# Designs tried in a protein design chat: VH-VL binders against q983m5. Part 35

Target 1, 189 residues: q983m5
Amino acid sequence: MVKVIASSLRKGNVVDKDGKLYVILFAENIHPGKGTPVTQLDMRRIGDGVKVSERYRTTEQVERAYVEEREHTFLYADGEGFHFMNPETYDQVAVSEAVVGDAAPYLQEGMPVQVSQFNGIAISLVLPQRATFEVVETEPTTKGQTASSSYKPAVLSNGVRTAVPPHIAPGTRVVVMTADGSYVERAKD
Short names: E, the ipSAE of ESMFold2; O, the ipSAE of OpenDDE; V2, 0.75 times the mean of E and O plus 0.25 times the DockQ between their complexes.

## First folded at step 22 (VH-VL; framework fv_nisevokitug)

Design y02 (at its last fold request DockQ between E and O 0.67; V2 from the best seeds 0.76)
Fold by ESMFold2, fold request of step 23:
Structure y02 (fold): chain C 189 residues (1-189), chain A 121 residues (1-121), chain B 108 residues (1-108)
Amino acid sequence: as target 1 above (189 residues)
Amino acid sequence: QVQLVQSGAEVKKPGSSVKVSCKASGGTFSEYAISWVRQAPGQGLEWMGSIIPEFGTANYAQKFQGRVTITADESTSTAYMELSSLRSEDTAVYYCARVGWKGWSYYMDVWGQGTLVTVSS
Amino acid sequence: SYELTQPPSVSVAPGQTARITCGANNIGSKSVHWYQQKAGQAPVLVVSSDSNRPSGIPERISGSNSGNTATLTISRVEAGDEADYYCQVWDRSSQHYVFGTGTKVTVL
């Protein structure tokens, strides 16, 4: 247990608050034109899954828990959960659906993922911020449309629904944010 | 304040399985992890594995990988350890324990009363 | 493969001091925890993190850890201290618990 300032906390960090462990789900440092800079933290309590949302001064001290953080590669999912492998030791770890959460459709075989462990059991995952998927459904491109047109609905190869610029056609590979599937750019491959 | 209460003693034949329960009493179920430790007659303590009941995933000692299954039912505040293909050397007292932690280390701060499993023909 | 070695037994006269060692390479860099197990009972945590005493553990029981040896010290030994004592660490590389071999303390 080390004390850190609130503004240093990031998604996937584990903190100790009043003897309970919380995984940071979302962290944002807010620097307003008036008033004191603050850190907004959304956290999930380990053990019962209770979510809390709290605001700290950016300089306020918080106790960070010591947890093992190691890169693993995603293998597959089955009825026992999501399976990852440590690429150095070849040890496998199962990660529960509760820990993977809404990230599940973005996992790809061989994807590098940061795994945080408590007592040798996965409690947090951090995927790469971006991943590439094919657009499998969207309306065809229309001659004369510009980048200023509204985004159109699309379905990605992992089943996620998102919105893409009008010039994107079915079959296009696109880069999206793994947090919510939002479009970033056309893939450069 | 939380207490761990285990199921009663069992006598089993070689080749069978045993499933030992561990229920939280006097409070809510352990929030983080439950460990299972066994002790053969006249022998020391041997860790078998741990589970985080919320997640239902377990970390197993290498010696028991493939023979032990650790599960939990959060709704009943109960953890389970199942050991299959029993042999006479599996005769032991089986304990559950709540995991405590500090820094980079873990320990067992609350122990169940133990469950004697005897494997005999 | 990390192993914790304890002497099999320690005999001590009442009122004297018992010292129970737990040996391993560079154990001083690890946190060592100690359990007392009286005959027919479950283990009880008596020292955590080298020297921390849980609530209800008498001050005459203490721990230290340096170099290749962790030590549990029981001062002013009483008949009620007769028990088996185990050290334990968490091995970060294997993500496993490791228990010591155990020491039986006999009060003469």
Scores: ipSAE 0.746, ipTM 0.900, lowest interface PAE 0.7, mean pLDDT 89
Fold by OpenDDE, fold request of step 23:
Structure y02 (fold): chain C 189 residues (1-189), chain A 121 residues (1-121), chain B 108 residues (1-108)
Amino acid sequence: as target 1 above (189 residues)
Amino acid sequence: QVQLVQSGAEVKKPGSSVKVSCKASGGTFSEYAISWVRQAPGQGLEWMGSIIPEFGTANYAQKFQGRVTITADESTSTAYMELSSLRSEDTAVYYCARVGWKGWSYYMDVWGQGTLVTVSS
Amino acid sequence: SYELTQPPSVSVAPGQTARITCGANNIGSKSVHWYQQKAGQAPVLVVSSDSNRPSGIPERISGSNSGNTATLTISRVEAGDEADYYCQVWDRSSQHYVFGTGTKVTVL
């Protein structure tokens, strides 16, 4: 198996712990002012759905599961699930809503996605860390607000609720993290 | 001990569909992957597809893509294989099997008793 | 597509050793599994990639794999060993199970 450092793990990765497979639901690197940097991983065990939360040293080695990881492109979603295509072979794979989970709103046509397959079955997805969406709703900018002012609530074109800087207005395209919808920057397009 | 018990023999007309069931007992169904393999009379084993009940979707052999549907019901610990647009060449014994694995490799370690499906006009 | 080829039949006298081959390009790099199927019965796993022998399988049955040939060896063959035998691999490229063509073992 391939071992990787804990800090490199992302949501959607599948790891092997004591012969059990876990899907990473949440990953965060924490750098305390004092102390050793750690990686927080929230995981779900495949089979029984047990959730576990563990901390690793950021440099600690973690075994990746024996799953095939192949890049696909998202095509569309329908009543049968989410459909992806291998851009090299043009083979398509269907992924259930249960597997896609909270990543669904961030999927866009043509988006490259890593599909993890066990026994040829899609069991997890790894999305690009960042995606671009239009802000469709947000509070008006108040006079006197500066760039250092607190973020304001907003709604993206995909329905995701986020917080944006005061200077962001409806119609503006923004880059957000696909893991939690958090604002990164104004889109450069 | 884990056992897989399949539904009874079927006789079908060409163009119709058949749905075979496979009920698991003696273990935790949610932890299983189930494969379907068929065997025509006097012929070898042919893999059709596999499913992991937890994930809902199946992996299908290219030959059967679009014609076979594999599903699972966790509440009843039962897997299903439905084959549509039946032809005479679909006459075979259909097996369900539990998947075992090690590393990058998969195999079938527990088999059902088989279900004979006869397609004739 | 990846294909596994087996001899159609192997004949062996009681007490002798039967060897069933399974050929494919670079099969030695894959884990090969073997199934026994007696007449009118479902297949039974007799050799797996696991270090543990399947329950109820005698030590007389073993598998080896090298180069382009995997081999199932049945030592001290008994009448009860008469059956069809199939090799099987997992093809990572296609994400498919691949079965061999099958070998009928006859005990003389």
Scores: ipSAE 0.841, ipTM 0.924, lowest interface PAE 0.6, mean pLDDT 94
ESMFold2, look of step 22: ipSAE 0.629; ipTM 0.852
ESMFold2 (binder alone), look of step 22: mean pLDDT 92; pTM 0.950
OpenDDE, look of step 22: ipSAE 0.770; ipTM 0.893
ESMFold2, fold request of step 23: ipSAE 0.721, 0.556; ipTM 0.886, 0.830
ESMFold2 (binder alone), fold request of step 23: mean pLDDT 93, 93, 93; pTM 0.953, 0.953, 0.953
OpenDDE, fold request of step 23: ipSAE 0.837, 0.810; ipTM 0.921, 0.916

Design y03 (at its last look DockQ between E and O 0.42; V2 from the best seeds 0.58)
Fold by ESMFold2, look of step 22:
Structure y03 (fold): chain C 189 residues (1-189), chain A 121 residues (1-121), chain B 108 residues (1-108)
Amino acid sequence: as target 1 above (189 residues)
Amino acid sequence: QVQLVQSGAEVKKPGSSVKVSCKASGGTFSEYAISWVRQAPGQGLEWMGSIIPVFGTANYAQKFQGRVTITADESTSTAYMELSSLRSEDTAVYYCARVGWKGWSYYMDVWGQGTLVTVSS
Amino acid sequence: SYELTQPPSVSVAPGQTARITCGANNIGSKSVHWYQQKAGQAPVLVVSSDSNRPSGIPERISGSNSGNTATLTISRVEAGDEADYYCQVWDRSSQHYVFGTGTKVTVL
């Protein structure tokens, strides 16, 4: 196995820590004026997506690999997982339900998604930050509520429950955050 | 550190399937890739596919897409390769290997002992 | 697809140097790994990333990679070096492993 010193790590590297793989989200070398210089790493564990923030001695050796990050388009889901296609090569990759996680209801046919691969195996997905869905069900506005509590429950066309402003009616297309379904704005299409 | 022990030799008829196991010991299993490589008698090495056990999906060589299924069971630290629709040219020694890496490249740093699969009527 | 070509065989006398080539267009831009396979045994990694030697591999086995040729060099060849040798790369474009065609080294 190859090891590198912690201070050489950069965003996009993958490291092995205690038998687990992490992708580096942010790295900074810090000289605090006294004591030993450290490398601050913000990283995400590949297997479960847990984000951690840790400090390493700049000279501490870690195992490093890179991953391929390539745009794919979403095709469909089945019992074997979620299927994506590289629009340039037409190669398909299956991504497990564990990797897709809570992002699953936000996938739309043809949606561009960044797929990270290690050894040709999908380990991470990044969806567009925002996506548009139709409101298919929403509840009546409650009389007497404050402006901050005026948002009402709604169900989107993908089944996600969210809150929308009181004037949004069924059939309205809305922009939501793909991370949690939170309302952003009415679609301008 | 890591050792890979494979299941024993198999004799199979054409048209059937075979499932070879690869048990890891002495290291972490779930987040490292396991590759499968075969070698027909007198021939070279041929990569079939790889899996990262914790994700449960595999990367398959194009030649084997559709007839190879690679899986893993983290609770037993065991990877599996199943080859279906066997033909006589599938007679080979099948190896599992743990993947090592550096930078943008991958290699196989620990190999199992190999499993001979003979396809004969 | 990306293919790695090796000479089918190399014969060397004990004490001589064996050089095993692995040819492909622009292979010098890739990391090349080498495996030794003795008769009846599983392959063993002997060089990774062009020139890195795993623990337990003698210093007389070394690797280099430039231009269109990667080379595994076995100095002061011994009878125990008789084996098949394979080069290998990871092809980023296809996301596949590619093995060379293999070279049988015979010690005379």
Scores: ipSAE 0.550, ipTM 0.827, lowest interface PAE 1.5, mean pLDDT 87
Fold by OpenDDE, look of step 22:
Structure y03 (fold): chain C 189 residues (1-189), chain A 121 residues (1-121), chain B 108 residues (1-108)
Amino acid sequence: as target 1 above (189 residues)
Amino acid sequence: QVQLVQSGAEVKKPGSSVKVSCKASGGTFSEYAISWVRQAPGQGLEWMGSIIPVFGTANYAQKFQGRVTITADESTSTAYMELSSLRSEDTAVYYCARVGWKGWSYYMDVWGQGTLVTVSS
Amino acid sequence: SYELTQPPSVSVAPGQTARITCGANNIGSKSVHWYQQKAGQAPVLVVSSDSNRPSGIPERISGSNSGNTATLTISRVEAGDEADYYCQVWDRSSQHYVFGTGTKVTVL
């Protein structure tokens, strides 16, 4: 098995813990001002859906599960689920809404996604960490506000709610983190 | 100990469909993949596909893609295999099996008793 | 497609050792599993590639693989060992289970 440091793990990764498979739902590295840095992992156990929360030292070794990670491109979603295609073989795979989870709003046609397969079955997805969306709703820009001012609420074109800098206006394309929708920067189109 | 009990024998006409069930008891159903394997009379074993019940999605052998549908009901711990557009060549004993694994080692450690499906005019 | 080739039949006298081969390119790098199927019965896992021997399987049944050949060895063969035997691998490339062609073991 491949072992990696806890701090390198991200949402969608699959780990082996005590002979059971877990999908990481949330990963955060916490660096306290005083103390040992830790990685918080929220995981879902494959098979029964039990959610567990674990803390690791950031440098602690965690065993990755034996799953096939293959790059696919997102095609479309329908009543049967989300459809992806292997750009090399052109094989398509359907992934259930349950597997896609809260990543659904961030999927865009043509987006490269890592599909994790166990026994040939898609059990998890890893999206690009960043994605670009248009701001469709936000508070009016106030003249004189600096970039250091507090963020204001906004709604992205995919319906995700986020917070953006004061200078961001509707119609502006922004880069957000696909893990939580947090603002990164204005898109450089 | 886990046991798999399959539905009874079926006699079908060409062009029709058959749905075989596989009920698991004595253990956790959702944590394991369920595979379907068939065996024509006097022939070898042939894998058809597998499902992980909790995910509800299946992996199919290329030979059967588009003609086989594998599903599972977690509430009843039952897996299903439906084969459509039946042909005489589909006459076989159909087995369900639980998949065990370690690393990249996938094997079938518990088998159902088998279901004979006869396709004849 | 990945294919596993077995001899159609193997005959062995009681008390002797039966060896069933399963051939494929670089099968030695794969996990090979073996199933026993007695007449009119479902297959039974007799050899897994993991460290755990299946419950109820005697120690006289073992598996090995190297190079292009995996081998099931049945020592001190008994009448009850008469059955069909199948090797099996997981093909990562195609994401398919692959079974061998099967070997009928006859106890003389």
Scores: ipSAE 0.722, ipTM 0.873, lowest interface PAE 0.7, mean pLDDT 92
ESMFold2 (binder alone), look of step 22: mean pLDDT 93; pTM 0.953

Design y04 (at its last look DockQ between E and O 0.76; V2 from the best seeds 0.68)
Fold by ESMFold2, look of step 22:
Structure y04 (fold): chain C 189 residues (1-189), chain A 121 residues (1-121), chain B 108 residues (1-108)
Amino acid sequence: as target 1 above (189 residues)
Amino acid sequence: QVQLVQSGAEVKKPGSSVKVSCKASGYTFSEYAISWVRQAPGQGLEWMGSIIPTFGTANYAQKFQGRVTITADESTSTAYMELSSLRSEDTAVYYCARVGWKGWSYYMDVWGQGTLVTVSS
Amino acid sequence: SYELTQPPSVSVAPGQTARITCGANNIGSKSVHWYQQKAGQAPVLVVSSDSNRPSGIPERISGSNSGNTATLTISRVEAGDEADYYCQVWDRSSQHYVFGTGTKVTVL
């Protein structure tokens, strides 16, 4: 195994802790102004699927497992799972719904995705941070309505519910974070 | 004691399917991949595919893609291999094996006893 | 299409040393594993990662790997060593297992 500092760990990395393998689901470095910086890790244990949340000093050494990380392109989903292709070799990899998880609605044909494999089997995915979707439902702008600083509810073309600025109308293409669907900006195309 | 126990011998007609079971004991079933390897009479070992039970998808050898289905049932600690469209050339002993690893490499550290499948008219 | 080539057979007298080779281009950059299969039995792992010997395997069975050749060495050969021996690697580019062609060891 390779030892790395905790602050270097990212979603999709696999670590060895006490002889067990964990997939990083979320990583955040926290700097409280005064005091010691920490890294917050949310992980899933491979052997039983148990989710754990742990805090480390940012400089603490952690064992990173040897896992193949390769870019793939999303092709399609069907009843058997989510299908990706290595753009260099054209090899296809099926990824289970459990591994894709909450990322599923953000996948788009042709999207580049980092796939982590153990024994040639996909164990985690990392999507691009942002993706573009059309707003299909939200309140239209109406003459005479009071403008608000509050975001309003919206439904995206992938079915995700989010909040958008008051002036976004149905049919608008918006950029969102693939982690949670949060609005970033209006699409530039 | 780590042990893999396979289902009994089968005699099949060409064009049919066979499903071989592999029951694991003595270790945490979900932690290790299970590989399937076959050996035709007088021939060498041929890898067919592997599964990690927790993830439910398999890595298949290209030769068997589309004909083989490998599955696992965590509640019974049992892996399965189903081979369809059988031909006489599929006559072989079929083994399951637990996969160990170190660094970038994988190996079969515990083997089942084997299941003879005979395909004959 | 990475292939591992082994001699089909090796004959040795009791008490002598058997050397079983596993050849492939640049195999020294890979980890090589070895299996022993006695007649009518399942394979048994005898060496992992070039030279690591699992518990219960006699110390007279050892492995090495460099250049284009990995070698399984059986010192002080006994009748009980008569078996087929296979090398194996994991090929990272194909994400597949590759087995060698097999070597039958006969004890004269």
Scores: ipSAE 0.556, ipTM 0.830, lowest interface PAE 1.7, mean pLDDT 89
Fold by OpenDDE, look of step 22:
Structure y04 (fold): chain C 189 residues (1-189), chain A 121 residues (1-121), chain B 108 residues (1-108)
Amino acid sequence: as target 1 above (189 residues)
Amino acid sequence: QVQLVQSGAEVKKPGSSVKVSCKASGYTFSEYAISWVRQAPGQGLEWMGSIIPTFGTANYAQKFQGRVTITADESTSTAYMELSSLRSEDTAVYYCARVGWKGWSYYMDVWGQGTLVTVSS
Amino acid sequence: SYELTQPPSVSVAPGQTARITCGANNIGSKSVHWYQQKAGQAPVLVVSSDSNRPSGIPERISGSNSGNTATLTISRVEAGDEADYYCQVWDRSSQHYVFGTGTKVTVL
């Protein structure tokens, strides 16, 4: 059994609590001005779908579940779900929409994804923390505005709504966090 | 008590398909994987695949990939195994079983009574 | 593919100890489970390799694992122990369940 500190856990990870498996839906480290830093984890219990919200000390040890984490590449989605391939064995696995969840918009063909398998069955995904998308809609660029100015609403090529710096214009490729679509930086490609 | 009850015996023609059901009771159906294992007459046990009802996803033995479909209905606590393109070699008793686990260890802790499928012309 | 090899048959007198082996490369690193199957019946888990003995399974049935051999031990064998026995592992590499070839235990 692998134990990790709570602060290292992220969306898609699977933990074992009292013999039950939980998928992390949301993870946030909170550092209050006064007090002990904590990690907020929102989890879904595998089996009945019960959602649980818990806080840990950031340094508290949490048991990772006995699940196989194998890198796959996203291929395509269809009526049967989302299809991934093991780049080494070329085995394919179908993952349901329910498992993919809100990660769906961020999946791109060829994207490396960590697939968590229990009993050989895919039960969770961990996407790269960052992904690149084109801005397709946003407010007009204000000349003279810098990155220090307030962010403006934008829509990415995958339909995700985000906020970008004033200098970002439609057609620009940006890096966003796959967890919440938040802007990170202009793509350097 | 935990129990798995399977559908009755089947007689099928070569090339046809068979679908066997497995109704679970006495536990939370969605919390446990279900495995299918078959046994030809006078032969050993052979794993076919497993499903987690909650996710509706299955893992199949390579031998049966493309020919077997395992599904689960949570509303009725029933798992299904469908085998297509039947051949005489598919004549066997088919078992469903609940999967127990600890760590990296998976095992079948409760078994159905078995379903005889006979494939003959 | 990972394969588990068992002796085809084992004969034992009542009151004696039966030992059924299950051989595979580095099986000692795996959890090995055992099933009993009486004639005309479904298999029954008799050893789960975890700390919990299956309900209804007598203490005289136990499993051990070392090196390249797992062993099911049935002490004080009774007529009712006559059955086929199968070892089983989970193969992490292939993500498959693997059963042994099976051993028929005859009580003399």
Scores: ipSAE 0.752, ipTM 0.892, lowest interface PAE 0.7, mean pLDDT 93
ESMFold2 (binder alone), look of step 22: mean pLDDT 94; pTM 0.959

Design y05 (at its last look DockQ between E and O 0.54; V2 from the best seeds 0.00; counts 0 for: pae E 2.04 > 2)
Fold by ESMFold2, look of step 22:
Structure y05 (fold): chain C 189 residues (1-189), chain A 121 residues (1-121), chain B 108 residues (1-108)
Amino acid sequence: as target 1 above (189 residues)
Amino acid sequence: QVQLVQSGAEVKKPGSSVKVSCKASGGTFSEYAISWVRQAPGQGLEWMGSIIPTFGTANYAQKFQGRVTITADESTSTAYMELSSLRSEDTAVYYCARVGWKGWSYYMDVWGQGTLVTVSS
Amino acid sequence: SYELTQPPSVSVAPGQTARITCGANNIGSKSVHWYQQKAGQAPVLVVSSDSNRPSGIPERISGSNSGNTATLTISRVEAGDEADYYCQVWDRSSKHYVFGTGTKVTVL
């Protein structure tokens, strides 16, 4: 363990709180115009997976655990889980469905993913912020339809349900956020 | 205080498999990694692999990859180690242990009582 | 393939000091843990992280680690200290636990 200030913590870091280890799922530093700057942390306890949210003063010291953090590439999924490879050593690591969670539909062969390991065991993944999928189901476009902020339902090629602008037709490739499937833009490929 | 209680001694034939259980009590099971370590008669300690129960995947020692399977059942607070294709050289006491840590390092701070597995014809 | 070498045995008279070495290249850069195993029993952690003593371990058992040698020191040896002793590290590159070869301490 090393003590660090709370504002230095990022997704994938592991902290020791009251003798228990937590992996950071989300971190945000908030600087209000009045009051004390804070760091908001969403964390998962390693031992039982319990999720907690906490606020710290940005300067508050927190014990950070040592975690191996390395980029891997996604290979495939099977009955044993999701398999990734370190592109430098060719070592493979299996990641459980529980750790991958809702990110699973966004994985694509060869995708770079940050893998954090504790005791040689994968405890978190960080996918690229964006990924490209084809829209396979949505209402057809309407000629003369005005540009609107009103989005319509769509289903992506990975099965994720999302909303897209009215001008998007079935078969269009779109860029979405891997965190929640939200539409970003038409793909430029 | 966590306690680890292992299943009883086993006698096995060569070529078969054995599954040893390790039940945790007196603490939260899923807060800790569980390691498996064996010791042949008169020999030293040999790490086989570890699991963090809530994540369900294991880290295996290279020597045992392909022969060992380590699992956990959170509902019963029990970890399991299964060793297949047994030979006489697999005769040993098999221990489970809770993993403790500091900095970049890990150690076994609580040990089960051990399970003797004898492989003989 | 990081290996930890220990002497096979150490004999010591009661009341004297036993020193058990654990040798490896640059072991001083690693955290070393020590286990005591009495005959017919499971191992017990006696030192963690080079020098930390778990609750219930007497002060006369201590550890140090520098250079290429970690040492477990048992002062004022008693008959109850007769056991096998193992050092252990976590090897980050291989993601393996590595145990030392073991030292049998005999109290004369």
Scores: ipSAE 0.512, ipTM 0.814, lowest interface PAE 2.0, mean pLDDT 88
Fold by OpenDDE, look of step 22:
Structure y05 (fold): chain C 189 residues (1-189), chain A 121 residues (1-121), chain B 108 residues (1-108)
Amino acid sequence: as target 1 above (189 residues)
Amino acid sequence: QVQLVQSGAEVKKPGSSVKVSCKASGGTFSEYAISWVRQAPGQGLEWMGSIIPTFGTANYAQKFQGRVTITADESTSTAYMELSSLRSEDTAVYYCARVGWKGWSYYMDVWGQGTLVTVSS
Amino acid sequence: SYELTQPPSVSVAPGQTARITCGANNIGSKSVHWYQQKAGQAPVLVVSSDSNRPSGIPERISGSNSGNTATLTISRVEAGDEADYYCQVWDRSSKHYVFGTGTKVTVL
């Protein structure tokens, strides 16, 4: 067990609340114009699947469960699930689509991923926060648009829909957040 | 109250396979781990493996790896244990059990009634 | 492999106290659970390592753990306590549930 501030928690993390373990399904930091910043956590209780929603102060300490976490490398996906390899032992593990969830589109071959296990069974994955993808579809760039202009819709090579700055064109590689596909920056290739 | 009801007794030939079912009722099934434990006649309890139905992933005792398959169907709240390449030594009562916990302590708090599997020529 | 050793049998007179031991190296650092199995029946959890006593389990049944020995204590033993008892741990290293060898408790 380790205590961490609520604002540091992210999807896939496991926390201990009142002696029960919860998997975080969604985490958001809310900074109101007036008031105390809070972290919204949507969680699923391991064991009975009960979903709960909790708000914490962003600086509030939460007990993060020390589940068995092992770094793996994503290899490939097939009909049996998503396959990962332990880079130290070279052991492979198949993880179900249910565990991978909406992280699936962001998995890339060779990507390091933390696999968490409860009771010896894989229950969640933690991907790198950022990943790079090519923009395959977006609106034409208009001359005269500045960097401060509104973002335009785009589609990444993995099929994820996002919004990118006006100057981004198809074929450009961009860094996005794996949590929601939001644009971060142009890739530094 | 949660109950686990297992399938009926089986008589199998050596080399064959057996699949035992465990249906849960009276409570949530999906994210509770289900363990399989067997007991040979006059012998002790032996853990075989566990599954969390929601995730569809299982872990197995090393002794049975490659020969046992544990699955679950959430829609029917049923877990399954299939044991292949049966031997006479596999004659035993097979139990399913729900895993309870507090913190990092795991135990089996609800048990099925057991299924006798007899392997004989 | 991690193994839990129990005495094969324990005999006790009615009204007396039965103690069943479960031995392993540094078992005192582990959560130890106990199961009761009466003849022809499935095991029943009688002691968990948590603060919550299983429903229907009398207070005269308790568990303790220290050093290399966990102990199940059954006070004021009754005829109905005659059964096999198993200790159990979760071994994190091997990711195995490990059961003790079992102890037959006979009420004289």
Scores: ipSAE 0.194, ipTM 0.717, lowest interface PAE 2.0, mean pLDDT 90
ESMFold2 (binder alone), look of step 22: mean pLDDT 93; pTM 0.953

